# VHH binders against Putative ferric-chelate reductase fr1B (fr1B): the designs that were tried, part 1

Every score and structure here is a prediction.

Target 1, 128 residues: Putative ferric-chelate reductase fr1B (fr1B), of Dictyostelium discoideum (Social amoeba) (q54wu1r34to161)
Amino acid sequence: SNYNLQWIIFNETITIQVSINKKAWIGLGWHCQGCQKDGPMENADYSIATFDENGQGYVWDCYQENDPTSQPQNDTVFKGAEDNIISFSGYQTDQYSIMMFTKKLSTGDTVGDHILVNGPVDFVWAHG
Structure headers, positions and changes below count from the first letter of each chain, unless a header shows other numbers; Kabat numbers aren't used for antibody chains.
F, E and O are the ipSAE of ESMFold2-Fast, ESMFold2 and OpenDDE, as the mean of both directions, binder to target and target to binder. V2 is 0.75 times the mean of E and O plus 0.25 times the DockQ between their complexes.
[cut] stands for letters that were removed.
The coordinates of atoms that the task and the answers printed are left out; those that the model quotes come from them. Centres of patches stay.

## First folded at step 8 (VHH)

Design g1 (from s8 with L104S S105T; framework vhh_8dlx_2)
Fold by ESMFold2-Fast, scan of step 8:
Structure g1 (fold): chain B 128 residues (1-128), chain A 120 residues (1-120)
Amino acid sequence: as target 1 above (128 residues)
Amino acid sequence: EVQLVESGGGVVQPGRSLRLSCAASGFTFSSYAMHWVRQAPGKGLEWIGNIYSSGSTFYNPSLKSLVTISRDDSTNTLYLQMNSLRAEDTAIYYCARGSYSWTSTPFDYWGKGTLVTVSS
């Protein structure tokens, strides 16, 4: 399989889990009100989970500009509490990669708009 | 000040079930996501799953059919129910508190662990 995306909306928040049956980095894109101009993959905010050699996850918040074939760029590194991001969990083994995060729902947000992986599946479109 | 204390480990026979507990103190338990993580001898850490304050759970896909995570916020206790134990489940099992920082690892506090040995 390529990936599993699950999400739960509760009390004005959304918790999203992305799991991949492969050792890979994971990118999940979303759109917010006023954050997108040219199309879903072109001017979107991305959260990227990377993993160290011990399998512990780290998250980066990146803005990808008008290049649907490029890998996500680390141009904002992290936006902090201003992103309305409440929690993050990520972990990786040789068999799988998992990213989970919770954020406050904002007007105009679209969950699961994109999933990006460093592997056989580069870009996928998902709407929740 | 934050403390997590695992219990319920021990020697169990293959095929049996076991429930682990984690007693939390020093923070508002009901406000935090809680995780179970294990480490088998000579292996790296393996994430088992978590439970959010809402009660929603997410599991490692490789372990989903074998484990159930639950919590009792009235007693500040996290549980891990394991079924159909095999020798490969021999590990130290850790309780961990979910981190709410985007710049850190997913866990900010760990217990010292409880050893589960599956042996015939």
Scores: ipSAE 0.006, ipTM 0.157, lowest interface PAE 12.0, mean pLDDT 64

Design g44 (from s1 with E98Q Y110F; framework vhh_7b18_3)
Fold by ESMFold2-Fast, scan of step 8:
Structure g44 (fold): chain B 128 residues (1-128), chain A 123 residues (1-123)
Amino acid sequence: as target 1 above (128 residues)
Amino acid sequence: QVQLVETGGGLVQPGGSLRLSCAASGFTFSSYAMGWARQVPGKGLEWVSYIYSGGRTYYQDSVKGRFTISRDNAKSTVYLQMNSLKPEDTAVYYCAKQGSFTIDLTSGKFDYWGQGTQVTVSS
């Protein structure tokens, strides 16, 4: 059950690394910056890393209403401010899978609970 | 120095309840989110629940409706009330502070301040 999760917070961003001692896809979720306005976990975003036969990682953006319906993105930044992911990298071998991404942190929310710098990231992960 | 001390684990039958406590010291408790993670035998580490300094809570889907996280800022303590326990909830439960959580299971390390508390659900 080898699983490594690390993060650092710097300059209003959080960088998260996930590694798994297995050849598999990796999924991580996080709160949208305004989710606390709407109540329970609505508009949560998921990042899913998949890997090709050469070990190159690809990231999928998933809008979480009930289940994901997103597109793969080649080795680059998520589109738009709404996804809040600045960068992504991923790599896989026969022995392990690694994913790293950077996202923006919210400094405040005008309606509902406040989301502060260094506020929580909602960790939802899957290994398949 | 930051210290987190977990208590309240034990052996219970399926359907039973336990309340875990985490006594914190060495930082301004009320200013930080707190959470619980668990190490399940054979599965690795997983996040269970999170509570903001202001009291807003978040739960992993498998525990929603069964577990309740709460905090007492005057006592610098975070709690996890666990109801309707299932054998799959058997794990070592760890208390964690937001912003300084690191897990390295490939090297057998956890960046937690406490040793954790064992919860075993079996008949």
Scores: ipSAE 0.000, ipTM 0.118, lowest interface PAE 14.9, mean pLDDT 61

Design t10 (from e13 with E99Y Y111F; framework vhh_etentamig_d1)
Fold by ESMFold2-Fast, scan of step 8:
Structure t10 (fold): chain B 128 residues (1-128), chain A 124 residues (1-124)
Amino acid sequence: as target 1 above (128 residues)
Amino acid sequence: EVQLLESGGGLVQPGGSLRLSCAASGFTFSSYAMSWVRQAPGKGPEWVSGISGSGGSTYYADSVKGRFTISRDNSKNTLYLQMNSLRAEDTAVYYCAKYGSFTIDLTSGKFDYRGQGTLVTVSS
């Protein structure tokens, strides 16, 4: 119960806001159980946000990025964000961490399905 | 009861400037980070800028960085957004938001913003 998570679906996009009453980095996981057709197969999509000493937020999309870098990147230089994440903003103070991102529904879907899970959302809480 | 009242929007030519204000009441203003969020016609919400409760930290979306400046006056419970070098792409309803204050209506696909917003139109 460490953070507040809110999301909205609008015009084929989803906007997600995560806010925490603590100085920490944030993980957000997404699972599509409705996409599972047989056995243990399950689609997973998630993003991790970190913050530098000045409070600037950085994101990378772990589903798109197979080899995570040792240096976090902001939304301007993170190429994976161009395909799935339309916008990203994040900032952190001594008391708060916040991120907000918008991603396209179905635009990066390799099978052409418009699948958004209203069910399982997996939250990853990480401490700095 | 949290109340947020945005003002300062209007019609402006490309390259022009506007200053938005948000009057806050019903909570301890200086204890909360504040944000500006906009929604352009036919698009979802976009977070524009944020500021810490003390005003010591600010962050900007890449689309507005270098053109917009967020500030606050805690003695007046007021949040500001100075917008310079305005572009047609900046046309939107602008909302101020308390940290974590977005409420979702999944049935209608709308954010339950705290405030009525202020319309900024950038056109010739």
Scores: ipSAE 0.000, ipTM 0.157, lowest interface PAE 13.8, mean pLDDT 61

Design t19 (from t17 with K99T E100Y; framework vhh_8h5u_2)
Fold by ESMFold2-Fast, scan of step 8:
Structure t19 (fold): chain B 128 residues (1-128), chain A 125 residues (1-125)
Amino acid sequence: as target 1 above (128 residues)
Amino acid sequence: EVQVVESGGGLVQPGGSLRLSCAASGFTFSYSSYAMGWYRQAPGNQHERVAIITRGGSTNYPDSVKGRFTISRDNAKNTGYLQMNSLKSEDTAVYYCATYGSFTIDLTSGKYDYWGQGTQVTVSS
């Protein structure tokens, strides 16, 4: 139940590192602070990291896809229709799971920019 | 219509074994499951997660079942399994299978895309 979250903003990017003290998948996201807070997660911007038996990380962007046919993406590339993720890495041991990703931060991305830069961060956190 | 169907529950004596199966069907296209999990609810107890497995095969178990239960899955068939060994009377519960897709990923609050109806496991005292 122990987790650690660190983030750095440089230029117009944010790099986020998430770790948890167990062998599991990691979910991290942000909900619009001024939006509908009750109900489904359709207004959340979030990513899920999963790991295979070799510790290989995979990342899935859930905000743009609301259908179950979305394919998982490995830690060497993250590709979606309108994803802002520039890079991803993830690894897992018997004691912990960790992911790190860099995403583009844009003033035109009202929900993401507001939550990540301009106020209290409202996280959607899940791990298996 | 998407359905999740559990099977394999039943009555067993302490120290016995059961294998639960979970089949997800009704997809009109390929289904990308982020994770599959097994949960249980006994009368008077809180709902709890007993096993989870990612598409890549990573697993997690609470201490109460570690070493006794093993979760596995067949990605091509959207089917999950729970092998339960060394069963104890406190394992008596209705067991539910959940598979996660699309937006519903909050496992701590019980928000899941697809749930089964449950299968009863009874371990005789």
Scores: ipSAE 0.000, ipTM 0.117, lowest interface PAE 13.9, mean pLDDT 61

Design t23 (from s2 with S53K E98S; framework vhh_8dlx_2)
Fold by ESMFold2-Fast, scan of step 8:
Structure t23 (fold): chain B 128 residues (1-128), chain A 123 residues (1-123)
Amino acid sequence: as target 1 above (128 residues)
Amino acid sequence: EVQLVESGGGVVQPGRSLRLSCAASGFTFSSYAMHWVRQAPGKGLEWIGYIYKSGRTFYNPSLKSLVTISRDDSTNTLYLQMNSLRAEDTAIYYCAKSGSFTIDLTSGKYDYWGKGTLVTVSS
């Protein structure tokens, strides 16, 4: 209810924007062939955006959540991402949080085939 | 039919300003967030920012100090003001309507993008 998912498709790329009308974490489920692994979230692949005190966004790749070398990234493709991911941006104010990422679509793909969206973002560690 | 028509592009010298327009029709413009996106030669799409129906704007942090997005709901027009233009701002600029449903890529009718307007920054 309190999150908005918007996307744009052009020239074999998809840009997905997720916005929440509050100061919060943003998670987005997505599926890439060969990178979905058995993890604490029952074989779900998620990217989570976090924000610092200046509103700068960083992305975490949750399929590597138990890897101590995993680090947030700023306005770049996240570590461990497939080479079909092009960019990431995130920004937050006191009133909203926004995450955007762009990825390349494969021949024969549809949005439903490689984007996994289950509705409002809700993770077990979100209330922390 | 949904139509988005960008205008205002052209050749401009470095350091100058330029204002792009996007005329929208075929949907209730005032009810949707609108986006600006650009694509430089040989590069992927770069999101510039968007404006909610309330008029509140959200920008790519790397571009925030260089651009302003505004809208005029009485004329169904979206604007992009660009200042201090650099050679690396050379790109095709697109306006786009936000999507709310999964899109079938076999149908161009679901993309809801304009055709774009070319901005070339050179002396």
Scores: ipSAE 0.000, ipTM 0.114, lowest interface PAE 15.7, mean pLDDT 61

Design t9 (from e13 with G50W Y111W; framework vhh_etentamig_d1)
Fold by ESMFold2-Fast, scan of step 8:
Formats: C-alpha cells, structure tokens, sequence
Structure t9 (fold): chain B 128 residues (1-128), chain A 124 residues (1-124)
C-alpha cells in the first residue's frame, strides 16, 4: 500500500496530487497547527474522493460534522467550509487511485509536510 | 535524463482547433502514463487529461470532456492533445507530464517537467 504525495506552488495557489497504489477511497484534510484548538479532524477542511467502475473520480463534502452529506459531488469544484478551495479532480486505474486539488494560499509558503498560510499547517490523509 | 518538448500552440479564434504535441526522451515512453496540465495567466495549474502507457485508458477533466482528445504514438515517443471547440478559458501554457512528475518548488513555482510548455491563446 504505497502512496505518493506531491505538490507545487504558483501564483498564491498550491496544487496537490495524492496517489495510492491500489483501488481505494482517499481522504485529505488540513489544519492550522498554530490554531490547534480542536485537533486536525474537528476543524479541518476534509474531502473524500471515491471512484466509479469506470475510474471516474467524485468528491464528498464532509466538513459539516453535525450534518454530513450523503452523496458525492460530480464536479471539480469543492463547495465546503472555506472559499480558498478552488478545484478537485480524481481518477482511478487498476493500479492506483489519484486525487488532485488546488487551494488558495495567503502567503504561498510550504516546507516539507507543512504549508505556511499565516501559520504552519499539516496535511492529514487516509485511505481505505 | 527525462526530456519533454511541447509544441503546437498558437493564437486561435473561439470555436477553433489546435493539436499539441509532446516529444519525449530519456525513458521508456510506453512504460509510463502521461498527462497534459495547463496553467492560465495568473492562475495555478489545472490537470487536463491522462493516458495509460499502452493508450488503452484515458481520463479527462470535466472542463474539457467532449472537446479534447488525448492520444499517443509509442513508436514515435510522442504524446498528443487534440483540442476542438476552443473557448477563451482554454487560454494557458500547456505542459506534458510524465507519471509522478509533480514536485515541490517554493521559489519558482515550476513543475518538474523537462519542457517549457506551449502557449495557447484563444481570442477574437
């Protein structure tokens, strides 16, 4: 179950690609470490990518813990808690699952596993 | 060393067509999936299309489905993107990318492509 995480920053945006070497759903979220009041899962933007039998990707919006959605979204634009998320897309083959998204950055800084947007943040991901 | 050279861009009117090419070298072309990625002026990169190493499977971003066709010729180590029904929002520099070529770049914002991209401008 190997995975790859890659990103690039340009013009105050970050584009992140996550790939998993298997057929799987992919969950991706992030949180601000400096404002780490409720932990990563409780106050993070969170999306889950699922794939149909043709390999087409879909994104679920699950940030509203008190009223979760029951259906995937069939588009590349995530409608969630934060306006700085501008696109998602994904696809799946027999060998891997890929999710890609673009997010606005206020500062545009990233270091290793950390993104600096008025403070350090960590990416959190899961697959099943 | 991996080298990717894009070509075929230019100025075209809305509704027009262009075919982009990417000449690849430095790796076994047929063993790797390839993608097209574009970057519009002042905006971040957007994935456009993907093709398997054999050419047997293709996927497209919703914004280009039905208008763009990705293909490859493994005997010539060349990737193609046929673009039809072009719109103003398709204006961008188009890059071809080998599987796993995205990298972090905090200062220049460059993709890990060994190519410079090809500019497509859709304007009246």
Amino acid sequence: as target 1 above (128 residues)
Amino acid sequence: EVQLLESGGGLVQPGGSLRLSCAASGFTFSSYAMSWVRQAPGKGPEWVSWISGSGGSTYYADSVKGRFTISRDNSKNTLYLQMNSLRAEDTAVYYCAKEGSFTIDLTSGKWDYRGQGTLVTVSS
Scores: ipSAE 0.006, ipTM 0.176, lowest interface PAE 11.2, mean pLDDT 62

Design u1 (from b11 with Y107F; framework vhh_7b18_3)
Fold by ESMFold2-Fast, scan of step 8:
Structure u1 (fold): chain B 128 residues (1-128), chain A 120 residues (1-120)
Amino acid sequence: as target 1 above (128 residues)
Amino acid sequence: QVQLVETGGGLVQPGGSLRLSCAASGFTFSSYAMGWARQVPGKGLEWVSYIYSGGSTEYQDSVKGRFTISRDNAKSTVYLQMNSLKPEDTAVYYCAKGSVTIDFSSFDYWGQGTQVTVSS
């Protein structure tokens, strides 16, 4: 297994940790019931974690495919991907990359998560 | 039976364009992410682009601004539009289906591959 995915639900939040045994960026996508809307204002359904030469993690969101992407942010930022992301942290060494984020869950939500890492890439689907 | 069939590869001059298509069958196409990867001589397998079921996309740095991934759920097809091709883009390109489990899985199916050669 080239990756490890762990998650825990507590007090109506889910914390997801992704680790991979290589130096790579990590992409994470998710869906929620009722969060997708038709119309001109479509939010990205994923975030990307990147790392600098000191191993410091940064997160940024992508929006529509024809829109400019946002710049990376410092780690430990409270993300408001439609007010769902509560916290983020990430770090990287020569041997691994790790990302952790916490988001709110609605009662009865079915959460599908998609994980992408660059390099020889493993795409991972998780269901909560 | 899951099947992925790539078309659109060929020989093109530097600066040219090609559009790859991948026709999928045997699964509910609209529910799965799709991707493109390539095998470059001497470098092994590397990811090129990814498109989520909702339409959001990701690109490897070396192809950003030149390649565009898209999908047509009604036709169960994923596309890779390749512009401003460089000799270093010469590779066998593979279409891949994302896998889904309640725990987690990686890509579970790959196409046969299509050769793209960029030379003068």
Scores: ipSAE 0.000, ipTM 0.090, lowest interface PAE 16.7, mean pLDDT 63

Design u10 (from b11 with V100M D103E; framework vhh_7b18_3)
Fold by ESMFold2-Fast, scan of step 8:
Structure u10 (fold): chain B 128 residues (1-128), chain A 120 residues (1-120)
Amino acid sequence: as target 1 above (128 residues)
Amino acid sequence: QVQLVETGGGLVQPGGSLRLSCAASGFTFSSYAMGWARQVPGKGLEWVSYIYSGGSTEYQDSVKGRFTISRDNAKSTVYLQMNSLKPEDTAVYYCAKGSMTIEFSSYDYWGQGTQVTVSS
């Protein structure tokens, strides 16, 4: 596999690090109790990290269906995901794309459920 | 057998510094992320910092700008440099091994812990 997923669970939070062996954006999806999941990239259930030419990471909120206000963020707070995501950071080089985030654990959360990786024309779907 | 051995804890006054070390064995150190967590009296276990095999780092908000995690792959050691220590940093600090890949289960290993006390 061309990606690595690392996580640590502490004090009702999970910190997840996703590393991919290429210059690409990273999407992370999860299954939760009571969350709607209508398929990959269709609606709801994903956070997507993108990177600028200097390697700075930004996150897009795709958690809620039909959230028209989703936009790039490199802050702790995400539109539509404020209650779950505590912090985010991302970094990219020519060799790697790395995303790290901390979120609250809720009943029904699953680590490694879905991981999405996309370059300009390549989309990689992975689930555990 | 995976082993993680922490050293460097002790008693320090507020504003002081300590450097924790974690000597790892029993796995290919350079291939895995490493982290530090702490057990604060009365508050439970909390994550402090993470360093990926490629060198990228992440910190808990309360320690950003004060703590620095680093690794030496040749020595199979991860470090936590703690500056501007506060009484609320008093805890048992644990070294942890992250999992490299996700399948249906992953292994998570912890050291014995080292006590850090910040007090006058």
Scores: ipSAE 0.000, ipTM 0.118, lowest interface PAE 16.0, mean pLDDT 63

Design u11 (from b11 with A33V I102T; framework vhh_7b18_3)
Fold by ESMFold2-Fast, scan of step 8:
Structure u11 (fold): chain B 128 residues (1-128), chain A 120 residues (1-120)
Amino acid sequence: as target 1 above (128 residues)
Amino acid sequence: QVQLVETGGGLVQPGGSLRLSCAASGFTFSSYVMGWARQVPGKGLEWVSYIYSGGSTEYQDSVKGRFTISRDNAKSTVYLQMNSLKPEDTAVYYCAKGSVTTDFSSYDYWGQGTQVTVSS
């Protein structure tokens, strides 16, 4: 596969690092436990990382509600309140793209129910 | 083979400063989160700080404002600048490399650590 996914728990947070072995945007999704109907792409939250010409990363928080065929809408540029995202870092070289973010672990979170979306359209289930 | 070598520990008075260094080899240093953990006499192992490959940092509440973690990817080295040291900071400090896994993971420790003693 063209990607590596790293998980680590530290001080009641989870830090997720996604490395793609190409110069591309990175998408990472996770599922709201109380929002689940019949699949992780319904009521899913996505974080998307993009990179500028200097390799600097930027994160966009998106929310999907009951429509797995719709495109994610940008909720905000890195919010600490919604989706519990605390910090973000990203960088890109000619050979790879890396995204890292930290989020709080909450009661009811199912960390093993993650999906990775990497353009152009790669969907992967992650069990971490 | 992964290898981490910690240096810079020593004996200091309360309020003093120390700078720890960790020389890494055997992996693509720039791609991994790096951190510091300490073994406190009588308390056990606890996390101190970590720094992501992109430079973002996190700190244990007890060291916020006093400790600064940094990295030099060209030298494959991570540092911990410790200011305003307290007796309770006395510990063996270990450099750690983040794990690569799809499961919940923990840091890997390689090396003997470096002793920091804060006393009068």
Scores: ipSAE 0.000, ipTM 0.106, lowest interface PAE 17.8, mean pLDDT 62

Design u2 (from b11 with V100I; framework vhh_7b18_3)
Fold by ESMFold2-Fast, scan of step 8:
Structure u2 (fold): chain B 128 residues (1-128), chain A 120 residues (1-120)
Amino acid sequence: as target 1 above (128 residues)
Amino acid sequence: QVQLVETGGGLVQPGGSLRLSCAASGFTFSSYAMGWARQVPGKGLEWVSYIYSGGSTEYQDSVKGRFTISRDNAKSTVYLQMNSLKPEDTAVYYCAKGSITIDFSSYDYWGQGTQVTVSS
C-alpha cells in the first residue's frame, strides 16, 4: 500500500515508525483508555508530523488545543509529560516521509493506532 | 518462517465463555510481547489485549474485566480467556506478535484467525 508501519515494544515503551513513499504529512493516533474525548478521533490522542522546506520534522498534538504541548516541537526534543512521548524524529525527502517516536505505555492505555496520511480522508486503523 | 496458529473459536450463546489459544513458532517466544486483535465486519481491525514478555497486560476498555490474556513460555502459547460474551464480541480473532512490520497491503504477520460467533 502507500505506507509502511513498524513498531517495537520493549519493556514498558513502544517505538513506532511510519514511512510513506511520497512527500506528505503523517498523523498517528493513540488510544487513551478513559480519555473519553469527543470529536473526529474519539478516545484517541493524535500527533501529526509536518516537515519544513529542508526536510526537518516537527510534531504537533492536534487534540491539545490551547495546551503548551500543542505547540510544534523540534524532532530532537522530548515532548512534555502530558503526551507521554519520550522521543520524536522526523525526516522528509522528495522520495519519502518518515516519522519515528517512542511513547511510554501505561496500564490502561490501548495499543491500537489510527493513521492519517494527507488529511482526514486517509484515515487508517492499525494496531500493535 | 514465523507461524501463529489460533484455535478455540466457535459458536456460543450470550453470557457464555470461550478460551482461545495461539501456538507460536519460528522465533524466540519468551522475548516478545504477544497480543490479540479482532476484525468485526464493517468495523475493521481492532486491538483486544496485549501481554508483554515480562507478564504485564493491557486491555481494550470494552473487554476489561471480561477477558484475560495469559502466556505459557514453556509451550510458546498465548491464551485469551473470554467470559460474559456479548453479541458485539462476534469477530475473527487474530494472534499477533510484537516487533512486527505491517505493510497495509499485507498482514502476513497475523495468524489465520479463528471465528467467534456469539448468538442465540
Scores: ipSAE 0.000, ipTM 0.102, lowest interface PAE 15.6, mean pLDDT 62

Design u3 (from b11 with S31N V100L; framework vhh_7b18_3)
Fold by ESMFold2-Fast, scan of step 8:
Structure u3 (fold): chain B 128 residues (1-128), chain A 120 residues (1-120)
Amino acid sequence: as target 1 above (128 residues)
Amino acid sequence: QVQLVETGGGLVQPGGSLRLSCAASGFTFSNYAMGWARQVPGKGLEWVSYIYSGGSTEYQDSVKGRFTISRDNAKSTVYLQMNSLKPEDTAVYYCAKGSLTIDFSSYDYWGQGTQVTVSS
């Protein structure tokens, strides 16, 4: 398969790894239950990983407020803030791009299988 | 269906080494993160290390530099190399399979555990 998305939940934290079989930036959507009013992807938060020419990973967060029928776009990105991210690492080779981050879980938080890889890859959001 | 079988536990003196192995079956091993956790006498279950499908690793602070997790996808096996063992490392060690679903809980499958005792 072209990519893998994996979760580990332990001691009230979630660690997520996304790996893909190419050089690319990686985006992952987070759904904040307390932040949503109209739809599952409205007011979603995104974390984006980019890589430099040496394979070093960088992360920033952004806020997405388009409705769930609209595709994410660069011009809909808001100023990011740390969303209880405890750690981040990312690296890239000629064949793979990997992003890993750990986040503290709070009651009501959920994550969806919504991956951005040089463009959106849509899967159904799961609500806990 | 999912089966995790740990081996390699035992009695060792402080400063010694042990290698734990976990043979997995019943799922596509290469697609999942694998890890180790331990039950220390008098304490709750605590995580030790995990390794993701892509090879990235994480370690609990108390074992960094002493323990190394690795995997062999062709053998569907995950390993924990434990060096410079301390009495505080005495515990039952469990192999665990990571989950691809989000449910606000720890790993979705655990092995039976293997006892590691560090004592003279």
Scores: ipSAE 0.000, ipTM 0.109, lowest interface PAE 16.7, mean pLDDT 63

Design u4 (from b11 with S31R; framework vhh_7b18_3)
Fold by ESMFold2-Fast, scan of step 8:
Structure u4 (fold): chain B 128 residues (1-128), chain A 120 residues (1-120)
Amino acid sequence: as target 1 above (128 residues)
Amino acid sequence: QVQLVETGGGLVQPGGSLRLSCAASGFTFSRYAMGWARQVPGKGLEWVSYIYSGGSTEYQDSVKGRFTISRDNAKSTVYLQMNSLKPEDTAVYYCAKGSVTIDFSSYDYWGQGTQVTVSS
């Protein structure tokens, strides 16, 4: 496997850290049951972490329509994540990409599922 | 309003070259990663290349060494230089804002696509 995933549970929260030994973007998916609709957008919650030239991580919801405020978010609240992300941070160098997020524990949380990295090969799915 | 407009496709002989351009508008281009994906006849949509806001690049294994992605932030344009083209590169090429997603339908902004045909 070319990624490392660690998590800790404390005081009804889970903190998940994903690290990858290469320069890559990291995708996270949260599927909401009964949210599928006809049209160009599946109503599944997807968030993607990207990194700038300073290694700063940003997260954004890729199913947002056409809101001009749909900018990447830095170390702030995740919009569009159904499971209430409390915090996010990320950093990247030429050798690795790392991302951490903290969220409230909810039923249907899944750890160790597909990790989306450097293209649409694998992804993380969680049902909340 | 976000728009992505691709140009530069066409018919070319095997071993030839083409340069695709994608003109972007409606967002702060320099802050976003940009990418190219293609729809190959008989296959699904596949990611081709990705360029970060800082200029670092990634490529699908089948195009490494042949294709080069680049960007011009002053012109809000991303490019794909395609060299040593093969018949298997025949596809509709799409420009995308941000990273190509795990599901084409989950992405909110795509170009209309430009056809590239490689044949003798």
Scores: ipSAE 0.000, ipTM 0.104, lowest interface PAE 18.1, mean pLDDT 62

Design u5 (from b11 with S56R; framework vhh_7b18_3)
Fold by ESMFold2-Fast, scan of step 8:
Structure u5 (fold): chain B 128 residues (1-128), chain A 120 residues (1-120)
Amino acid sequence: as target 1 above (128 residues)
Amino acid sequence: QVQLVETGGGLVQPGGSLRLSCAASGFTFSSYAMGWARQVPGKGLEWVSYIYSGGRTEYQDSVKGRFTISRDNAKSTVYLQMNSLKPEDTAVYYCAKGSVTIDFSSYDYWGQGTQVTVSS
């Protein structure tokens, strides 16, 4: 439920770090002007980090509905990593989950607008 | 070159079973998470199952108890055993490779897809 979001913009890229004080998957969305979130399902609006039993992180690009707070858990659709995602790193322990990724900035992007955090019982949403 | 080659799709009657296979090459298979996703006609892609490098699995609620994902690292192959198939399982099934490390210009890879049709 306790989370920290940081980002750095440099040379037309953004590096985003998300850390949360719990064992959970992490979804980070951003506002994309001109993005067709509900179009032909070509554009992913957020990335999800999941973690294996050893704490190794994995990144998945997903489609999302217009309202993250009302989206069902089992409504996830996977597209794969986009050309815009340059790097990813993730790590999880019993006490925290951390994700870092770098992506190319698109014209009209607003970063850090939506943060989705889900554990076995918790759902946390933050809007920028 | 990374390649994912799916086999095992086909036509089955409701209640039947199929086993999908995905042969991977071009990367250290044991280091990566693998998954299956499906595309129903008229709908988008939806995740079916994941299996992580350490062997932990996750399933979409609609397939829990009916589908089983597994991997054979010695053969660089991931499988999806599908039991008690229903008409709503009709879809093109895709094998996918996850991204796991900081790697500039990294990409996930998808297979070509294999058609599963469940009808009487």
Scores: ipSAE 0.000, ipTM 0.152, lowest interface PAE 13.1, mean pLDDT 63

